VH-VL binders against Probable pyruvoyl-dependent arginine decarboxylase (pdaD). Designs and how they scored, part 6

Target 1, 139 residues: Probable pyruvoyl-dependent arginine decarboxylase (pdaD), of Prosthecochloris aestuarii (b4s6j7)
Amino acid sequence: SIFPPQCERISVEEGLKSLSPGEITFAVMARNSTNEHGRLIASSIGVALPADESVYGYLSEHHPYGQTEEQSGEYAEDLAATMLATTLGIEFDPNKDWDEREGIYKMSGKIINSFNITQSAEGQNGLWTTVIACAVLLP

## First folded at step 17 (VH-VL; from y2 with heavy chain A58T)

Design p4
Fold by ESMFold2 at other seeds, last read:
Order: sequence, then C-alpha cells, then structure tokens
Structure p4 (fold): chain C 139 residues (1-139), chain A 122 residues (1-122), chain B 106 residues (1-106)
Amino acid sequence: as target 1 above (139 residues)
Amino acid sequence: QVQLVQSGAEVKKPGSSVKVSCKASGYTFTRYTMHWVRQAPGQGLEWIGRIIPILGTTAYNQKFQGRATITADKSTSTAYMELSSLRSEDTAVYYCARDSYWLRSYYGMDVWGQGTLVTVSS
Amino acid sequence: QIQLTQSPSSLSASVGDRVTITCSASQDISYLAWYQQKPGKAPKAWIYKASSLESGVPSRFSGSGSGTDYTLTISSLQPEDFATYYCQQYNSYPYTFGGGTKVEIK
C-alpha cells in the first residue's frame, strides 16, 4: 500500500506512545505458517521511502517458502520499490537500479531508500510454526 | 522443491493455435517473472516473452507480437503461452522458465520446465 | 535488438583441458548470463552478471568480460562438462541468446 509524504520510521516504543487506547489505525501484515519439517518460511514487510519528502512511499507484503530471512527481506524491499515506480509511472528494474555501495535505489534519477521487517523460521515435525511481520501507519 | 511442469506434446496443423501450460510449485508464484523460450530442433534458444504475475504486465519479442499471448492464473500458479497462426517453422520445444528479475541479486532463469514439443505439420 | 555471437560454434577437447568460449555483443552491455544444456534437457543457469557462478556450479568454471566481449572458461574439463553453452543478454528486451558452443569429447 502507499503511504503519505514525509513519513519516517519510528521505534515500536515511540509508536505505542502515539496511540490512544481504542484507537483504530491501519496496519499492513504478512503471515506465513508450516507444519512441514525443514521448510523455510518468512514474513516480510518492505518499505520504499523516497528521499524526496514530497513523494509518497510504498509498503509491500511478502510471505515466501524456501527463502532465507535476507532473501525474503530484500525481495519485499524490491517489491515495494517496484510497486512505487509502477504507481509513479517510472521505469524501474531493482537488479539494475540498485546501488550496492550506497544501499539505495536510483529510479530515473530519484533516490529511494528502503528497509524491511522480517521474521523467519524453519518448520519442525508436525508442529505448526507461524511467522508474522507487521507495520502500523501513524499520522 | 521448486518445479515447473508443462503440458504434454502437441501436433498441430498450419494455421491453428497451441496453448502450453506451465504449473509452478514449491515457491511463491507471484514473486517471480515467468519467461517463455523456444528451441527449434537442432537450433539455439529464442526468447518469446515474459509475464510478471504480481503486476500482470507482459513483454514480447517483436517477432511474436500479435501471435503470442502470455497469461498467468495466480489462483492455480499456472502460466500459459498461446501461439496462433502456426507455421512449420514454429515446430520447437517450448520452455517456461522463471527468473528472479525482481531481486537485486539477479540469478538468471534459474528454474526451467521440462519442455513441450509442438510439431506443426500438414 | 542486441545480437550475441559465440565462438567457436563447436569444439572438441579432452578431459583435463582448459576450454575457453567467447561471446561478442553487438553493443555494450552490462548484463550477461551463461547457460549449460545437455541433449534432451532444459538449459541450466550457470553464470550470471558475467562472472558470478550459480549455486552448485563447480569452481573450475569462471566467467569474465565487460562491454562487448565476454568469456566462459573451464579450467580443467570434466566428463560432466560436455554440453552446449549459451550466452544470454538481459540488458534489454528482447532478451537474446548466442548461437551456442557445443563442447564435445575428443
């Protein structure tokens, strides 16, 4: 999903102080489960955050099988950046437009920062294992 | 285990159409790009086009534009390639192949289907 | 459209030989991959981004090059390496493949 310009990442502790009891707010959640022994699962939220504070950002959800925590998180970031670019009508290819040294995307001359929230696990015999990642949007 | 399983061999008459299916399993179908590549007997590889299932967007080799249609059904994790107005030169093995185009660490077309032989003869 | 020219189209070599295959692009590119294909089987991803080995590819394989000229090298040929090797550009659509280099036992 998109989110408004000038948003920034804050700690869970700081975010909780900003919420009132009974307040309704929007969240994006990724959830994944398995009871299969040895099955890798992950849940990721990816964030694309433009350096240009006047431009909205994008959140993505990803809940793969067979990916490591790092792979899942990076995919979620790439997905968020790609969906942002699609919404803005900008040509983008995360493989070619990712600047490894600076750790940013360069999308038609625009700088896009990214991060992810990921939880991962490996399934155990007959036991249900669940992983969840969530982002909550505050005004 | 990641697999791409294609539909069986086809024998077609010139002027007809063929639709080849490619069922994906063992990975998150919508998070990878699906390509179609063909190989005529004794010849090299030729890229037909691709679909990005999460976006629903396609791209085609101009040689096949207007004859090839690539689709995906996310609910069944299945990609399709339909080729119309078949000619004898369309006789080939048709492959589906996924790639990690969306990942900043690109790995090429890392998983291929077993191939579907399409024979066009009068 | 970017044309890729592989050389040689075929070669015969013995186990233990050092083998070099070239791929020449019709214009500068930055994104080239190599595939291995054995008869009756689908191609396998082998090298990506010109020089990075895919998972499970033996270290005797290496890739190099930039711009228009690219090379796949096998330092000490093994029996399982007899196959056809294709280069492929993923710089721009349409993706194109080289004509292939068949590596045969002498």
Scores: ipSAE 0.021, ipTM 0.635, lowest interface PAE 6.7, mean pLDDT 86
Fold by ESMFold2, look of step 17:
Structure p4 (fold): chain C 139 residues (1-139), chain A 122 residues (1-122), chain B 106 residues (1-106)
Amino acid sequence: as target 1 above (139 residues)
Amino acid sequence: QVQLVQSGAEVKKPGSSVKVSCKASGYTFTRYTMHWVRQAPGQGLEWIGRIIPILGTTAYNQKFQGRATITADKSTSTAYMELSSLRSEDTAVYYCARDSYWLRSYYGMDVWGQGTLVTVSS
Amino acid sequence: QIQLTQSPSSLSASVGDRVTITCSASQDISYLAWYQQKPGKAPKAWIYKASSLESGVPSRFSGSGSGTDYTLTISSLQPEDFATYYCQQYNSYPYTFGGGTKVEIK
């Protein structure tokens, strides 16, 4: 997914002050669940912000089984940043590790930041466990 | 459930081609790299190549001399591998396998198709 | 391309034995996986990044190694562990597999 120009990250607390009950806004959600004992689940949103404020940013979602919180978050962040890099014409080698490619994207001067929002859990016998990550675009 | 279902067994003549399909379900097809691997009778595993569906790009084992062509149809969540100029040595079970990652592999190939036997005989 | 040499090619062991399978790479690598394959079935992912167990893999399995030398160990062999085990490097293209180690129960 893409999102409008001139966006920046704000805290949940700050965002809630800006919203009124009943307002309609854009949201992206990742959701995952399990009832299997010992199964790792995660839900991640990746975000990539362009340096040019007139350009759209990128959001990604990822909801894997068997990945750690770090693995899931990196996946989502990598996907968002790399799709933005592709849109902006940044050259990269798809066979390089994320850490190296992240450095290339930032040194290009075209991507100012990327991050992820991740929730994770481990399933328990006979109980449904659900994890959700969400990003909301505020006007 | 995450599943990869492959097309049925094929019997082919030397010099012809075969196209094996791999239908994905239970996950977002474009979010995971797809590999093709084969196993000749009584032999080990051999990597043929992969496609990254989001980018539409492929990489191949040079051993296949450009005979292999890997494609994907995003609208049907189906990957294909075509092998041309078949020889008897190409008799093998052909597998599709999903990578756990969308780009380069980090966590291995976590879901495999059931395999497709291709027999090349005169 | 990176060659992987597995040893032994086959072995027979008793239930309860400690089993060790080796995989040697022709050059240093950072990404090594193990797969289990039972007769007539597709391979199953078993270990990734040399030492991380895939979900559902029994704790009696472990992987270790770095650089060129890697091992898969079964601390106490069980009847259900009869299979062929393959190492695979995914450090660089082409991805390559070891020749396999067939584990048989005496």
Scores: ipSAE 0.428, ipTM 0.803, lowest interface PAE 2.7, mean pLDDT 89
Fold by ESMFold2 at other seeds, last read:
Structure p4 (fold): chain C 139 residues (1-139), chain A 122 residues (1-122), chain B 106 residues (1-106)
Amino acid sequence: as target 1 above (139 residues)
Amino acid sequence: QVQLVQSGAEVKKPGSSVKVSCKASGYTFTRYTMHWVRQAPGQGLEWIGRIIPILGTTAYNQKFQGRATITADKSTSTAYMELSSLRSEDTAVYYCARDSYWLRSYYGMDVWGQGTLVTVSS
Amino acid sequence: QIQLTQSPSSLSASVGDRVTITCSASQDISYLAWYQQKPGKAPKAWIYKASSLESGVPSRFSGSGSGTDYTLTISSLQPEDFATYYCQQYNSYPYTFGGGTKVEIK
């Protein structure tokens, strides 16, 4: 997914103050569930913010089995940032690790930041466990 | 349920070409790199190459660079591998394998197709 | 290209034995995986990044090593562990596999 230019991350508290009941807005959701004992699940939203105020940003969603919170979050963040980098014509080597490519994207001056929002859990046998991550675009 | 289903076995003459298909289901096709690996009878595994569907870019084992072509059709969630100028040494089971990551591999190839036997004989 | 030399090519062991398989790379690498393959079936991802077990892999399996020398260990061999094990580097293209180690149960 993309999002409009000039968006910035705000806290949940600030965001809630800006909402009115019954408003319709854009949201991206990642959801995952398991009833398997010991199964790692995660739901992640990745976000990449462009430096150019006329450029759209990127969001990604990821809901893996068997990945840690850190692995799932990195996947989502990497995907969002690299899609933005591709759109902006930033050159990179696909075989390089995320930390090296992140450095290249930021040093380009075209991507100011990326981050992720991840919720994770470990399943218990006989119980359904669900994790959700969500990002909401406010006016 | 993640699944990769490959096209059926083929018998080919030397000098011809073969195109193996790999239909993906149960996941978002563009979010995972797809590899092609082959295994000659009684022998080990050999990586042919991969496609990153969301970028549309490929990489090949140099051994196959002039003969192998890997493509993907996002609309049908299907990857293809074509190998030209076939020789008897190309007799092998050809596998498609999904990477557990969307770009370079970190956690291995977690889902494999059933394999397609390609036999090259005169 | 990075060559992987796997030893032994084959071994026979009894249920309960400790089994160690080695994999040597022709240069330093940071990304080494192990795959298990049963006859007539596709390989299964088993270990990634030298030592991390894939989901569902029994704890009797372990991996270790860095640089050029890597090992796969089965602490107490079970009948279901009969298979061929391949190491694989995914450090740089082309990705390459070791020659395989066939583990047979006596």
Scores: ipSAE 0.391, ipTM 0.798, lowest interface PAE 3.3, mean pLDDT 89
Fold by ESMFold2 at other seeds, fold request of step 18:
Structure p4 (fold): chain C 139 residues (1-139), chain A 122 residues (1-122), chain B 106 residues (1-106)
Amino acid sequence: as target 1 above (139 residues)
Amino acid sequence: QVQLVQSGAEVKKPGSSVKVSCKASGYTFTRYTMHWVRQAPGQGLEWIGRIIPILGTTAYNQKFQGRATITADKSTSTAYMELSSLRSEDTAVYYCARDSYWLRSYYGMDVWGQGTLVTVSS
Amino acid sequence: QIQLTQSPSSLSASVGDRVTITCSASQDISYLAWYQQKPGKAPKAWIYKASSLESGVPSRFSGSGSGTDYTLTISSLQPEDFATYYCQQYNSYPYTFGGGTKVEIK
């Protein structure tokens, strides 16, 4: 997914002040569920913010089984940032680690920041466990 | 559940081509790199190449460059590997294998197809 | 091309034995995986990044090593562990596999 130019990350507290009851806005959600004992689940949203105010940013979602919170979050963030980098013509080696590629993207001056929002859990036998991550765009 | 189902066994003559299909289900096809690996009878494993479906880009083992073509059809969640100019040493089981990551491999090839035996004989 | 040399090529062992398989790379690498393969079956991912167990792999398996020398260890061999084990580097293209180590019943 893409999102409009000139967006910035704000705090949950500040975002809640900006929302009115009955307001309609764009949201992206990742969810995951399990009832299997010991199964790792995660829900992640990756975000990449361009420096150029005329460029759309990228969102990704990821809801894997068998990944830690860190692995799932990195996947989502990497995907969003790399898709933005590809759109912006930033050269990178696909076989380099995320940390190295993140550095290249930032040093390009074209990507301000990337981050992820991740919730994770481990399943319990006989109980449904659900994790959700959500990003909301404010008008 | 995550599955990779490959096309059936084939018998080919030297000099011909073979195209093996690999249909994915149970996951978002474009979110995982797909590899092709072969195993000659009684031998070890040999990496042929891979496709990154989101980017549409491929990389090949140089041994197969010019003979192997890896493609993907996102609308049917199917990857293909075509090997041309077949010779007897190409007799092998050909596997598709899903990477656990969308780009470079970090966590290995976690899901494998059942394999497709390709026999090259005159 | 990064060559991987596994040893031994085969070994015979009894249930309960400690088994060690080595994999040597022709140059320093940072990414090595292990796969288990049983006859007539596709390989299964077993260990990634030299030492991290894949989901569902028993804790009697461990991996270690860095640079050029890597080891797969089974602390107490079980009947279901008789298989061929392959190391694989995914440090650089082309990805390459070791020749395999067949673990057989004594």
Scores: ipSAE 0.462, ipTM 0.820, lowest interface PAE 2.5, mean pLDDT 89
Fold by ESMFold2, fold request of step 18:
Structure p4 (fold): chain C 139 residues (1-139), chain A 122 residues (1-122), chain B 106 residues (1-106)
Amino acid sequence: as target 1 above (139 residues)
Amino acid sequence: QVQLVQSGAEVKKPGSSVKVSCKASGYTFTRYTMHWVRQAPGQGLEWIGRIIPILGTTAYNQKFQGRATITADKSTSTAYMELSSLRSEDTAVYYCARDSYWLRSYYGMDVWGQGTLVTVSS
Amino acid sequence: QIQLTQSPSSLSASVGDRVTITCSASQDISYLAWYQQKPGKAPKAWIYKASSLESGVPSRFSGSGSGTDYTLTISSLQPEDFATYYCQQYNSYPYTFGGGTKVEIK
């Protein structure tokens, strides 16, 4: 997914103060569930913010089995940042790991930041466990 | 001219620590990854780890994790590698080397320091 | 981790000889480099991405290969080429080196 220019990240607390009940806005959600004992689940939203105020940013979603919170979040960030980097024509090597490619994106001057929102859990036998991550747009 | 200049040779006792410096010049320090590689006398090359100076993040060969600490000082364009709990088998020449990872056609470890001999003996 | 096996470990050759050395990876890789090292000196970058020559490397050197099997070839050996050559994968951490191939005067 893409999102409009000039967006910046704010806290949930700050965002809630700016919303009234019944308002409608754009959101992206990642959801994952399991009822299997010991199954590791996660839901992640990755975000990449361009430096150019006229350029759209990118959102990604990822809901894996068998990844840690860190692994899932980094994967989602990587997806969003790499999609934006590709759109902007930033030179990078897709086979390098995330740490190295993140440095390239920042040094380009075209991507000012990336981050992720991730929730994870481990399933219990016979009980449904669900994890959700959301990004809500407040233009 | 791109150059990596390392600190001088060290003689250390077992159980102590050593910190080797690598000063970069002739390029933008934060645009390249800095790697550390060692070579025991008469032996091949062994990768220790690296730091990405713009991010401050490190990765280590598991063989050295817990003993090696790689840092960078952006204000002086200098990378450091500290190895603790030294043993005689840590006797080696230690190299810093930069990596051009930010280019689509990157050139691997294209510039190496002159090396720092660390001798561990009782 | 990815193991690199170089062959031969040592060879003797005369000026003008054609020399080929090999590097085999324990799994498929996309990024393989070669370094030249002379006694008492740091390694020098020689070939990157299997086949691309670093700046200043003579055209008598060539590299080839993909997947698991890679070669470095010197078409006509010169006196300045007597050195040890290492392959290195920079595909994934930990980065690893081959054991080296020492090219000596016969």
Scores: ipSAE 0.000, ipTM 0.553, lowest interface PAE 13.8, mean pLDDT 85

